# VHH binders against q9vpf9, part 2

Target 1, 373 residues: q9vpf9
Amino acid sequence: MSMSIDSNKLLLRKGDMKLDNYPTCAVEALTRLETLIASRNKQNMVMQIISEFIFLERTPKDGDVRKSQALPISQMNLFQEFQLIIALIEYFSRPGRDATRNAIFLSLFGSHLTPQRSKLLSRLISTAVSGSVAPLLSSAGTWMQQVGCKTPLSLEVAQNIVSDFISYSRKTPEQLKQLPMVGPHFAANFMVAVADLYLNEQRSPTLNPPPDALLDTITEWMMENPTLCQASQQPLVLPAGAIAMPFTTPLAGLLRWVVLAPLVSNRSAYSNLHLSLLRALQQLVSSGESTALPSQDLMQIVKSLQSYCARLAESKTDPQADAAYQKCMERFAQAVQIALSSNCITNQIQLLCLLESLPPHKLMKIVIEAHKK

## First folded at step 13 (VHH)

Design y4
Fold by OpenDDE, look of step 13:
Order: structure tokens, then C-alpha cells, then sequence
Structure y4 (fold): chain B 373 residues (1-373), chain A 122 residues (1-122)
């Protein structure tokens, strides 16, 4: 009577895993997670396995890791981190279910990360971009949407990509240029994040423009693929029962860039980007998707312009005579016209009222009058 | 022990506003997703809003634009600002909590409060 040791039960016991060989134990852990993650009641075990065997964190032996107040301290060295990155890339490159892959990614890099995990995540994604690892980037895109594209963690990832591919390179690497093709969802969500990083008075009292190379890259992306912004709207592949978090389109953030750019830059790239955005907006109209431009984001643009006009007033400068303001308003009015015509803006009345508060601009006035009816 | 205590419920006229609060204890609040559910008499409990640890929010369609969920990690408290209240919003409102991962993977909460009554009069 050969006791068929239910090999499946052995695979589920944390006690059978040995830390003796890294990163082999991490890979094994990942494989085990595939089964465990399907069970809603095993989340504590999943977290423990991740902490102990993947990130080499010391977790309290007897407690619910989910309730632990102490941030686990990883004992990973730089070499082990590198090994883990490679192991993860390999793992995510294996054939498998997208839902499972995304679930594992979310489990590894949830919304609350230790500084070490955060750094590792950034490095992992940068490596994935460099290597054009499509499955991993897909999971990263899903992750970014679930945790939020404008959260500190997402912004950190975006900043690191900018740092790795833009700041240290004279030329934008080909791998970054190809990102929309390799990982369109991630590229779109990345654009949301980077758009939030620059020309945003909510983040900085000064309007800081994006690096030239980044601007050029984003502009090129938008020009080559006007539907890229729609990639953020793709349904998420998540485990059964999961709730997809709302998507954010890069349109509002990029619109803020192009509208406010005249205040800080005369680069022609912004004009090109503006044109691409208008085209993208027009295409959205045809698709019937009504949520492309949150009114709140547009209101932020108005507030920035109000602030600028207030400064003009202090300097006794007429906004009508200010070329920068006029250009801002022109770009803004064109976009608003398209957006309003497409019913892509929520709370239109409030936006219109707020737009009326700005010093008059001929085109904007026409747009407002056309839609206050 | 995990505890969730709702407050701020009451009677309000249609078009009015209420702010619900839920004080949480017994877990690391900053690592948890917090949510609100409601249950009207004779109806099933329905989702209202969630805020994950990173601050991202999700709302039911029925309350979008009217309700705002927020959190104060320093106070271990989640809030639900309810504006433009309607008679249909009458329900017992429940605070819920789970680790972020639980919410993100399964859309479920592990812990629930006792609820607070919200009544909107026409």
C-alpha cells in the first residue's frame, strides 16, 4: 500500500522549502505561489513565502504577517537582488496564464512596499524595458493601474525609468522607443505617471518641464500611435473575483503639459504633442468612451492659468498682451472644444464656469458660448 | 483584535450631506485597504467605496460624484463624505478593512464594523 504522499499537500507546506540555494528557492517559491494564490484563504501563507523565500526577509514566525507593524528587513545583498531580477524576468517570460502572472506580480509588489522591494521593482521594470520583456511589462502595467498610476510607488517607478533611460543617456535608447509596441498598457500608464511628475503645480510650486529627451519620446509615441492613450482602458486580466481599479488615461496630464508649456518653454515638440493629443481626443469621440478627461484635471490647468494671470496682474501686464497666456489658452480651447463635443468631460458646467473666470480669450469664449447652451 | 467602529450616521434631508467616520485598530492601518458598504432594508449588502493604502479610490456607480472616500493614516480613520444624499442612500453603512493584497486580488474585505444607520428623508 504505497502511501501516495499527496505531492500536492507537500507543495503547500512552507516547511518543505529550504533557503539553502538562492535564487533556486525563490523560483520554487514563485511556482508554489501559482497554486496558493488561487486560494483566497491562503494569503497569509503567500505573504510569508514571498517574504521569506523570495525577498529573504525576516518575518515573525508565529504571527499574521498581514497584521505585522514592523517592516520586514531584507537580508538580500546586491548580488542576490540581481539574481532575483533575472529569476523574475525568466519566470515571467515563461508561458502561463496572464491572470496568474498578474496576481503574482501584485503579490510581490503590492501597494505597500519596503524601500528595498520598491527599489527592486524599479530595477526589475527597467530591466524589463531594456530587454523588451513583454509579459513582465504587461504585468507591470496591470500593477500600475491597480495600485494607481499617480501613487508614490508608481511615480517612483516612472522616475527611475526616466533616470535610467533619459537622464543618463544622450539619446533615448531604442528599447524605450519601442515600449509602446512591447508593452502598450504599461507605456500608457507610464505616461500617466510621468505626466504627473512635470508641469504640475500640485507637486511643485514651479512649473518644471520634462527633460527634452522625455518630451521628445512621448511626443514620438503619441505621433506614431494616437491610440496609445486607449491602451490604459484595456480590461485588466485579474483573478476571479478581483476588482479592476479605474483606469487613468494620459490625456489629461499630457494636455496639461502642452497647455502650460508656453509658460516655460518654446520647444516645437509641445506643438507636435498638442496636435497628437487633439487627434487622440478626436479618435476617442468615435469610440464612444466618455471618461477620457476628468474634469478635475482640467480644473487644475485652469488654476495654474489663474495663478499665472494673477502674477501678470501684479506686474501690471495685460493677459491679452501676453503671448504665452494667449498660446496657452489657444491650445486649451482647442482641446476643450473637442472634449466637450465628445462628451468626454464630466461636470461640464463646473468646468465652463471655471473657464469663464479666466481672462477672456477669443477662441475660448467661442467654445464656452457654444456649450453653455 | 481588529476593531472597526463607524460613526457619523443619522437623519438627513434629501440633498443634504453627512460624513461618516470609521476608526480602526488592531492592525497596521497604513497597509490596509479600507472600504464602505451599505445595506438597505430587504436588500443585499452593496459596495460603496474603497480606498487602498496608496490612496487610489474606487466607487460604485450609484455614488460616483457624490461620495468621497478618504483616509487619515495618522488617525487610523477612514471617512466617507456623502453629498447630495437621496432617499435611496438610506441604509446601514459598514466599514470594512483588508490587507491591500486581499482587496487587489480578490476584491474582498476581511474585517467589518457594526455599521451606522443613515436615513435620508424626502
Amino acid sequence: as target 1 above (373 residues)
Amino acid sequence: QVQLQESGGGLVQAGGSLRLSCAASGFTFSHYAMGWYRQAPGKEREFVATIISGGSTYYADSVKGRFTISRDNAKNTVYLQMNSLKPEDTAVYYCAASPDMQWLLYGEFDYWGQGTQVTVSS
Scores: ipSAE 0.778, ipTM 0.911, lowest interface PAE 0.7, mean pLDDT 91
Fold by ESMFold2, fold request of step 14:
Structure y4 (fold): chain B 373 residues (1-373), chain A 122 residues (1-122)
Amino acid sequence: as target 1 above (373 residues)
Amino acid sequence: QVQLQESGGGLVQAGGSLRLSCAASGFTFSHYAMGWYRQAPGKEREFVATIISGGSTYYADSVKGRFTISRDNAKNTVYLQMNSLKPEDTAVYYCAASPDMQWLLYGEFDYWGQGTQVTVSS
């Protein structure tokens, strides 16, 4: 039998893939894709089947496609979008191999999506959170690691969860509070993404704190789930021959929150989060120079503190007399001291030199001197 | 149809640096994973580095910390910055491209360039 794209499309159509049977044709395509991926068929063919039968997309015609491909044109109506979300929830809830689910999720969504697919992905994940759909959330966690937790698409997913469950919700739903129990890998990767969205001068000229309810939720997750930051360290379940991309933990981003928070907030939740982060750092098992706290992430904290101190100098305020700066440095010094003792920092010498450039703080000075030798 | 053209190879002294470029055409560059491989005489082609369409990177252990892969989607170009070069890095370096999932799920690339020679003298 021929493995051409036209032959595979014909077989799917003969297998009751009629368009008037939507979403049934999408479900049948998903089942066929399991076989095609297991047989290592070219991903260009897999992508075309997904486009035509699952997302109901048409390749552009006329003068719009000159030398390079334009984006596919969706022919899906709003009711079919809802039907697809329900069908995908049901598909991922079926008994089956995790490696197969993860490969299908990666093939459906990848790392670049049309605006319609991106909207569907965000709604799908929010629906899975609301329904506590563990197998789908597990696949979404794998997906975030494989495409990158801080990529625009992953950040969009994280922003939509914040919107759905924090910003547009009167009370934080129990399903979001239970996310670490239902999908720990996804919860950890969500924390990486959402930590990047707030108190981060690389993304905004101002230090924007997280919403109070989000902060409270993350703090409670960290207190109640002591191994959550290690959830992404578990080996990925992927088909044989697949490439497992490096994991990321949320520790560096959350440390940036607690260290910089005194500049913008006095909420006690940051103190609780800080204590949880210190405990997590104490419990980490070192695995080499590329551990959970890359020095570049810590150096960004230093840059934000330097910028704040420059503003204090312009207002003729001594950083050593500034209560907010002193609190930032106390938290930072405590974390750096524990992280160095736990071998959680990469490129240690460069970081110590940069820390010396900050206005002095008693505890930080002691930490620097203890480790320069 | 698909064209991958490497440039920037040459002769460099040990400890030196070199930057390879690969210009791509015939596909939507911003949607593809791009990679570098190398082949020394008498050896099989060896993976060096990949950057997927979203920007995440993956390196062979032998080049981590010394080589950096990057991409410029506006110029349809992928780069390999090679620092602290050793004589063992001497090889023909090949640019490669495929959809992200061809690489992520199968560890494979579909399209290959002509190669550019890198020679590192002792």
Scores: ipSAE 0.752, ipTM 0.891, lowest interface PAE 0.7, mean pLDDT 86
Fold by OpenDDE, fold request of step 14:
Structure y4 (fold): chain B 373 residues (1-373), chain A 122 residues (1-122)
Amino acid sequence: as target 1 above (373 residues)
Amino acid sequence: QVQLQESGGGLVQAGGSLRLSCAASGFTFSHYAMGWYRQAPGKEREFVATIISGGSTYYADSVKGRFTISRDNAKNTVYLQMNSLKPEDTAVYYCAASPDMQWLLYGEFDYWGQGTQVTVSS
């Protein structure tokens, strides 16, 4: 008896799911979603169930939620939010198919979230980090790759982690230090996001360095696990027919950090990070992976250096005598040498031309000449 | 009703550039993934590029580095900048749309435009 889609909807609505039994109804909803998500034509129903029974949002009864312009308003109180976080942690810790878990996570926290859902997501992930909940962090890593590591939502998640584990603590908690072991994919994508937040002139006219504790943490991660950046390249476990969005490497953003750092900081941690990055690049080259450093990201670094040199000129300072600029160029040249030698850079000619536009540096000149065919 | 209207197609010489546009209506554009497909004569429709609502992009290997997909949410329009065009790029180009989740979970689009002809002459 092929229960009509309408009968199934009615059964799902009229079923034993009572809103007065939160969070039990949310857990039940999650279980039902496992079956529904397998069907490509039931997305509207999935969204309705999520809104009504998981997030307690008011949704229009008779419409395609997918076409609605109105942001749903959640009726969740703080206690219910807490209950939901616990319920989700428990749910994702249950034995099950990775593809299903990842699909459910994506369905709950897709690319367009209400401010409340976004906040909840950040809290959920922070709690998962604190509790070293590996399955949930795995799903979060997959989510970040699918939606994009540099999107506002991903950056918000990253910022909240920094706030919770770095800003309020004099010492980095052990749970954050262990993140690469517990959730390597998430850790790698987290690095992409945090790298984008700091020492980035596209975000701020001033070069803002990362907090010292964050820098130390990232440096330690890279030193202890040179293959951590490769974790973002792992195949995603998604439903059949799904397309994995391209991964973003943390190397480009971190390279920006180490190259531009001399302009704002003299901390030795940047030197250690630089060394670790060079090692990571060498490993990637040896593995035959073709895209370690996007040309666009390298060009951004060049633009920042151009801007700095322009300021030096205004102050009648010779870039050759500027110790900070020299250190920037040295670090940059070493990384570019490795990348060019391994053919890991797209549009190499354009990059070389831009590099030539900078005040001359001895090592950079050697690198440019060696690759200028 | 959902509508997708392509424009910007035409004749271009090899090595040239063309910019396609697709105007969308009938849904909340900012919540949808947008994509481009193409179909050459006698061939199957093939994927070209996708941009999700958050701005992340995905490209077919055949167009990677030459084509750029972008969107303007204020204008409800998705664009395909095509550079370094080749005769092999000759096809009818179709605009496509779906909710982000539909794309992210299933790799499929729900809505399609009528298409615009792109011809690259040798």
Scores: ipSAE 0.802, ipTM 0.918, lowest interface PAE 0.6, mean pLDDT 91

Design y4
Fold by OpenDDE, look of step 17:
Structure y4 (fold): chain B 373 residues (1-373), chain A 122 residues (1-122)
Amino acid sequence: as target 1 above (373 residues)
Amino acid sequence: QVQLQESGGGLVQAGGSLRLSCAASGFTFSHYAMGWYRQAPGKEREFVATIISGGSTYYADSVKGRFTISRDNAKNTVYLQMNSLKPEDTAVYYCAASPDMQWLLYGEFDYWGQGTQVTVSS
């Protein structure tokens, strides 16, 4: 009985791991990390183990990873990367505590990644989507919320998914269609990221619509499950003492899509998405959740419309006669009406003032007047 | 040696604005989460805002919508833009730093600055 305690202490020494057996050493490292992560004081060791035994990165000789300005360079070849992806999928599919799994994922893929780790992360997640690996996608969803859904890393992950499942496929794969069922939290956060990528003048000077297949997929998701947007609001399972980052709902970004879509597209899918969004907003009202639509995101829509109207003015076109603008404003007014009625918009007065700055629209005017009182 | 040096504190009227800066040295700034805390006289130190290495931000409810935390990795500096200041915002403001993972997993900072006084007059 005494032999078991000493064997566990020996297993925690970095010196016992051999690099000559990849990916076995990576799997062993992951197992060891479970214990180390539970101890708040061994972060440096955790980082070293991850770098050396999982990602095969060369650590500077001076041992202080914290002082090294140089990004570690991984010596992994493509085959080893593939092995690691498989090993990680297997690892995350094992029975275990969600908090531990999420902590490991966050430790592997923090908010600042090397280009190689970032690429590997994207591949890992794409593989998880393809294989419908629910535990891994759950951790990925948690990660995306912690690091931020609109950060470059999250956007890269989203872009890669779009590339892998939409751009290179004639038909949207069934695995992507099932993503909301397999990993609802990740799906919701993915929608946040994807929504940020398109029809966003902050990202591109031109309003670039999403690929048709992506639009159809998102629309289908929203139609089938209007509560999917609420999946981002689920409490995060994190280690004790962790701070959960605020959730972001895809509602604002998708609203931007449907409101600005008439400027670039006449596809009926946007109408369907709009309807689904309105339903989603109505459901949120019923749940008492007050933070579904940040005013800043809505203000961004207004700014885009202002810009469009300025262009109309340059062309001596009356916005009231512009069918696209009218349709934008109609969709926008409907959503704003529901949102204001549900008190789910922050800084309502500022938004209303900004809305008043737009060329008048009959429905919007009614909405503004109803809520300025 | 890790150093955090706050600046930009001072006296401001209610409704006014102030921008704090914290210059960091002695560690790889781009890999660290940076934060601001404040301590009013006779009160405990309280969290104000954090920005992680990837740029995501977290705010205390008391300052949400008024304060903005940002970072410049090229200058190894974190900023706190404070708008619509209130007398209740009067405190010594402290800059804090930790490895990104430390904050993400445990919500703790390892390093602290000396603080800068912010006084908001009524």
Scores: ipSAE 0.689, ipTM 0.874, lowest interface PAE 0.7, mean pLDDT 90
Fold by ESMFold2, look of step 13:
Structure y4 (fold): chain B 373 residues (1-373), chain A 122 residues (1-122)
Amino acid sequence: as target 1 above (373 residues)
Amino acid sequence: QVQLQESGGGLVQAGGSLRLSCAASGFTFSHYAMGWYRQAPGKEREFVATIISGGSTYYADSVKGRFTISRDNAKNTVYLQMNSLKPEDTAVYYCAASPDMQWLLYGEFDYWGQGTQVTVSS
């Protein structure tokens, strides 16, 4: 039998064999992890403590496999899962350094989780939204940026929020409406994730619009919080030596919503969202930040419009006579003009060539000619 | 045993391009951050680029816009596309690997390859 001999692990294991000691052993483990994470030579023990004392996982006993190669088995029951969620909310709510809380959150949840851990994460975050638990939401926002807002785990978290607060409610709860004020960085990263879930042919073979209540909520967030898209660009608070991964702006994905929406919807909320996005984009350009709109995201919008125009050709419809297509192109041209005038698009020439491949539109033609030299 | 094997180095004229590859084994490649470092004679190893398991990338300022890191999880391989090469890019390039959190929290990699020489003539 292969066992760690680390004194901190042995002390916690010996003292915490009773079922009635949970969640106390998890709280004690969290406290010990603060100092161990500061030590760069303790990472294997950090992961073992998290597995054994926080998530109550055990290594399978069957032979031939070393402990570090084994898949852990969860031993948590539903009541212990609830106890852990409450303990984590209490832990993240206590006074302390933001860098420490962020490092703990990253260590607990990382980039890849067992199914039980990922369900716990989603439940934890939804509970924090309901309780307006700002320090936990701040750590969750940092976590989404660090691991990636569009990863399967981040998208699962976003889907659960939509389910909990939008799909099974007739009216959006006040706590979700207030999210930009309570956790602006998390709200911005949540917008990146949900923008990827809807009106996105990379995720679904059809253009599925967001639920009306979600669209209305996002539109209200953007109108009432004009700097929200910049929250994803704020410096992260991380321990010394940690690497701050590049931010992702929600602007590109939300522009895809407003540009493609005329193909599937006539809701006026998209016009309000479009105006808010143009203002946000213009504000980013004025601040001197130039990484807001990668050309690859804009090229995906072109591909969706090309597919729509191919369908129009099959039905013998002229795109220049199609009101939906013309509205898409008007919105797209306005956004592209702002982005091009500031040189905030990478691979600009390739984008312009793709835009020329679309059926003509008056404003877009002017935009292309102004920048193609 | 973790193994990292670089390839694709060589001699190139300034302004040219090279593509480095690193084949990895001995760990779950799709769960690891992969990176490139370089070391010129008489200097310390210098960070070049990282790609974490979820696909996000991070570059040293000296190579931004010229170098692109990518990964192919089906082939357990990480790549470094190097464009607009300059004589100061001349170095031995090392592949590196660690779990995402080791790099994200500490800026460190656990495992290193043997290196491949890149020489950019003026």
Scores: ipSAE 0.719, ipTM 0.886, lowest interface PAE 1.0, mean pLDDT 85
Fold by ESMFold2, look of step 17:
Structure y4 (fold): chain B 373 residues (1-373), chain A 122 residues (1-122)
Amino acid sequence: as target 1 above (373 residues)
Amino acid sequence: QVQLQESGGGLVQAGGSLRLSCAASGFTFSHYAMGWYRQAPGKEREFVATIISGGSTYYADSVKGRFTISRDNAKNTVYLQMNSLKPEDTAVYYCAASPDMQWLLYGEFDYWGQGTQVTVSS
């Protein structure tokens, strides 16, 4: 009878969200999203499908409220989260167009996530690192560049990788050590993010060095992969009409590490990293669209050195006699000299003026005088 | 309802500076990409600059290095600092807004302001 057939279809449709059948509706939704994005449908409509069928979220009971702080309520259990992670890894691993995968990744994760989605993203990326899942890491690298490597979400992803593979690991896993080979664009953007987390007084009132194992890992990456800091300059693969956001190399943040490190650490790895950074600066070409060392990033280094010198002055210590300050300035002067000869610095005159405000250093004075017109 | 109100336009000598502001309401400002377009007499509307929710910026080649887009999420306001102005910068400047992904994936803004006139004399 017609009723019995209709009842079975309705039951099956309602049961598509059951624990036993998940993630079937999510896989179907991914396929539908490809069509909707290719047809340039509004992202609000795309996000509704993602919320309802991929992340199993419901709208709060009082409905949508403009500027409301109410977030969608996740109804996923832990087993469904695991099923989704597997389904996404399988989806991104299938042969296909990189532009489509990148657009799907951007739509799934965007720039703002519920706490549950943020946790899932971090678990997904950590799983992809552990499994060396190159296509997913490639999409994650594109995602970081498009939304920004220093946003709270990108920093959260970077912190979770550090936690999973550095802080709570007895030995740095080979999969993390091989990340530049498997996902070079993601590795470069990860370095931008972690460089922002440490030795950065804009994020913390004190200069906190990176964990030793992270420093060693990044130093090894730079030595073994001489073009890694340029990986983000490769053309992004995005759908026609999409906007490719400008890249950010990790050079400025890592330079801050090696220049400021003598104030808080005697690790010899910083000398090796410094040499690798000088080589990378030497190899860069300047473009009209971006610069590897924006003067604002370099001015942050100057501010940290000024603060340190102010503390030396209060203790009546001469900066020229302070071994840590002299080492900081030696490294800084060498990098600035190379960056200027490579045309890697914006607002050069403003930076040189600010550098003159620091207690004198022999090499830095030579560099400043050579580049003042 | 989404509303975008520009201000700060006016007359300025070549080589001078202006700062445009755009006050926004009716959406979660901190989650949206904000942009500026301009339309000169007899020409089509052209892109000037965008700042996405995370702070990354994108500029038209004609203004790169001279214009700076910025945002203040606490005031729901986007700014365009215009330096080294040229007569060719004369136009009506429009504020625009969309979710980040609408702009990133399609190069499009959903909402537009009324515009403010900028005139640069030689």
Scores: ipSAE 0.725, ipTM 0.889, lowest interface PAE 1.0, mean pLDDT 85

Design y4
Fold by ESMFold2, fold request of step 14:
Structure y4 (fold): chain B 373 residues (1-373), chain A 122 residues (1-122)
Amino acid sequence: as target 1 above (373 residues)
Amino acid sequence: QVQLQESGGGLVQAGGSLRLSCAASGFTFSHYAMGWYRQAPGKEREFVATIISGGSTYYADSVKGRFTISRDNAKNTVYLQMNSLKPEDTAVYYCAASPDMQWLLYGEFDYWGQGTQVTVSS
């Protein structure tokens, strides 16, 4: 392959890095990347240094026949993977500027990863949760917002945390319970992601509730940290000129849980979570175009209730006589009432029209009439 | 050999809709951020919308709620659905591409198309 002008600049930037001295070359690369990003070097060059010296990847050759032959091939053994995780924990734990750490985390992981890098990311984040490594978790929270909390990569991270700390644990570890204190932005974005995994008919044909221990943990987070959703709205710390992607709060997804829960559960944790969500809605700073509680997400709840009512009609059951439906509507009406009073909902006319399509509920009718104009 | 080719521009009445397309080649489309910019006569090129490789989107304030950016990785194509068009949307619209972090960290794109004219009459 002929040396291009961009390849010549890359060679000048690599300097004295030594590939055979792992993980030292990864640590040296991280330091070099800070300078390269600060001087706004092309990201294609930054990506090549990351691939070669941090993740020990090679470019596929003509003899590579695998489906992923256009993608980098990891040459890391399991011991080197562990060494990298330790080196990254140490790197992110050092004193330094948040903007720099966030830029490095974004450059390392981005929004599209090889399967090996995705596995390393999930292990790194779970390790940071276990070790209460606040600076790394802050960077991971920024990363989730920048790539999107509901993208497959973010959902994979969230699912792995559920697996590591809920599914494979006999009791919920204290480090997970303290996550809102250690990394509030990450905890909020984790809640956005896991809320999408459960009680969500866009992801599953049935309304699958979250594991009881996960529900209890999130309920306790919201009860004990009443401003946790405000962490989602704080400005990101990024280098000058960087683009902050829109925030997402966990409010809409968790409201879907508490509103739809009566269809599948009688657990009292949902009542406690509902109260906490109503208080969070009251505390949010809103303008008329706030995206803290997108109406599109609330319309998804309406669609799930419409589907449930259609099934009741097939069995000739009156929705107004169905106790589960009435409880869903009571919780939904209370949330909509508070959200409208706090100016948290966008595009409320479309939402109100869709709410009128549901079988009647006394409180919801009052809420609609009070805001219908 | 990176190439970006816009299409779908034309003349439309205020309040109308257009859908722009940008066909991409010469790079792994599914791994790149794609964006739209526009340039009105006598003005600098301005940002319209971006969709990063994972699907997350970002919009200029002037087009939020009216424009939707989307991508089809099977067709190596990015789209801009423009609704409720206004005369101030009149411009040449340019497709752009780069690695995600070029745009996210620097606000810049590496590659640009030739542009397609959109004209919105009153």
Scores: ipSAE 0.744, ipTM 0.895, lowest interface PAE 0.8, mean pLDDT 86
Fold by OpenDDE, fold request of step 14:
Structure y4 (fold): chain B 373 residues (1-373), chain A 122 residues (1-122)
Amino acid sequence: as target 1 above (373 residues)
Amino acid sequence: QVQLQESGGGLVQAGGSLRLSCAASGFTFSHYAMGWYRQAPGKEREFVATIISGGSTYYADSVKGRFTISRDNAKNTVYLQMNSLKPEDTAVYYCAASPDMQWLLYGEFDYWGQGTQVTVSS
């Protein structure tokens, strides 16, 4: 019985691993990581193994990889990258503990990725979407939540998905349409990311609408899966002691889409999306979620509208006569009404004050007055 | 050598505000999660807030809505803006640092500052 423990300890030594056959060494490394990740004190070893045997990065022999300022350079060629993607898909498709898989995924694709790892991650996830690999997508969803859905890495992933499935396709592939069913958590977090990419003045001075196919896809998701926005509310399956980072709802970003859309687009899809959002918001409110619409996100919408009104003023156009503004405010007021009635907005007083700063809209005024008391 | 130096502590009246700073050195700041803990007299050290390298934040329930953690990577500094301070917030506040993964996987920090005293008077 003592020999088996020693043999397991020997298997955990980096020195016993051979780089002779890729991707076999990567697969072996992944297997070893399962045991190592369970130990809180072996993070450096985990990182070293990942760098050396999975990503074929040159790591300094004598140092804490965690303290290294230099991004390791991978020597992986394109073929090896493909091999790794396949190996990872296979690995994540194997029966195992979700917590372990998620931990491994996080370890592989932490918050600071080399450009190569980032690209590989994007390809991996795209492949997972294409293949409807549910376990991997689950881990990806967990990863996005932990690192943040609006981080550059998450946005890159989202952009790549849009590129792969929307931009280069005449029709939205069925695999993307099924994403909410296959990987609801990932789909929800993906929505957060894509929502942040478009109609966002913080990212671009111009309000850039999403591609039509993306809009249609998101709208369809929202219509067919009213609980999709709640998918991220599920507890994350993480190792013991891990802290789940707060989830982000896609509602705020999508609300920004529908509210600001009249300024740049007359597509009816936004109306459908708006309806779906209102429904989703109602459902979320009924669930007792108090953070469904962060005030900061709503304030961003207000700022965009303020900016637009300023431009109207410059052109001596009355906002009351501007059909686009009126439509924006109508959509906004409807959502705000639902949110305020359910107390799911943070810092409500500030929001109300900010809303009052906008040129008056009949419905919005009613909503504001109803909630200032 | 990893160094974390807290500053900005002091005496403040209830309802007041204080901003803590922690200057970090000895590691690649932009790759690390930064956090704040506090320890009141006779109590255990408790978590206050974390900001990971990507900017995502996590707060203890006791400080949500009142405290804001932020970071300036150019200055290798993490901040804790504390608003609406209460006597219960009186503690030594410690800055902490860890690689993102250490925090995300285990909820622990590897490095700690010496702390700065925050006293909230009634």
Scores: ipSAE 0.791, ipTM 0.914, lowest interface PAE 0.7, mean pLDDT 91

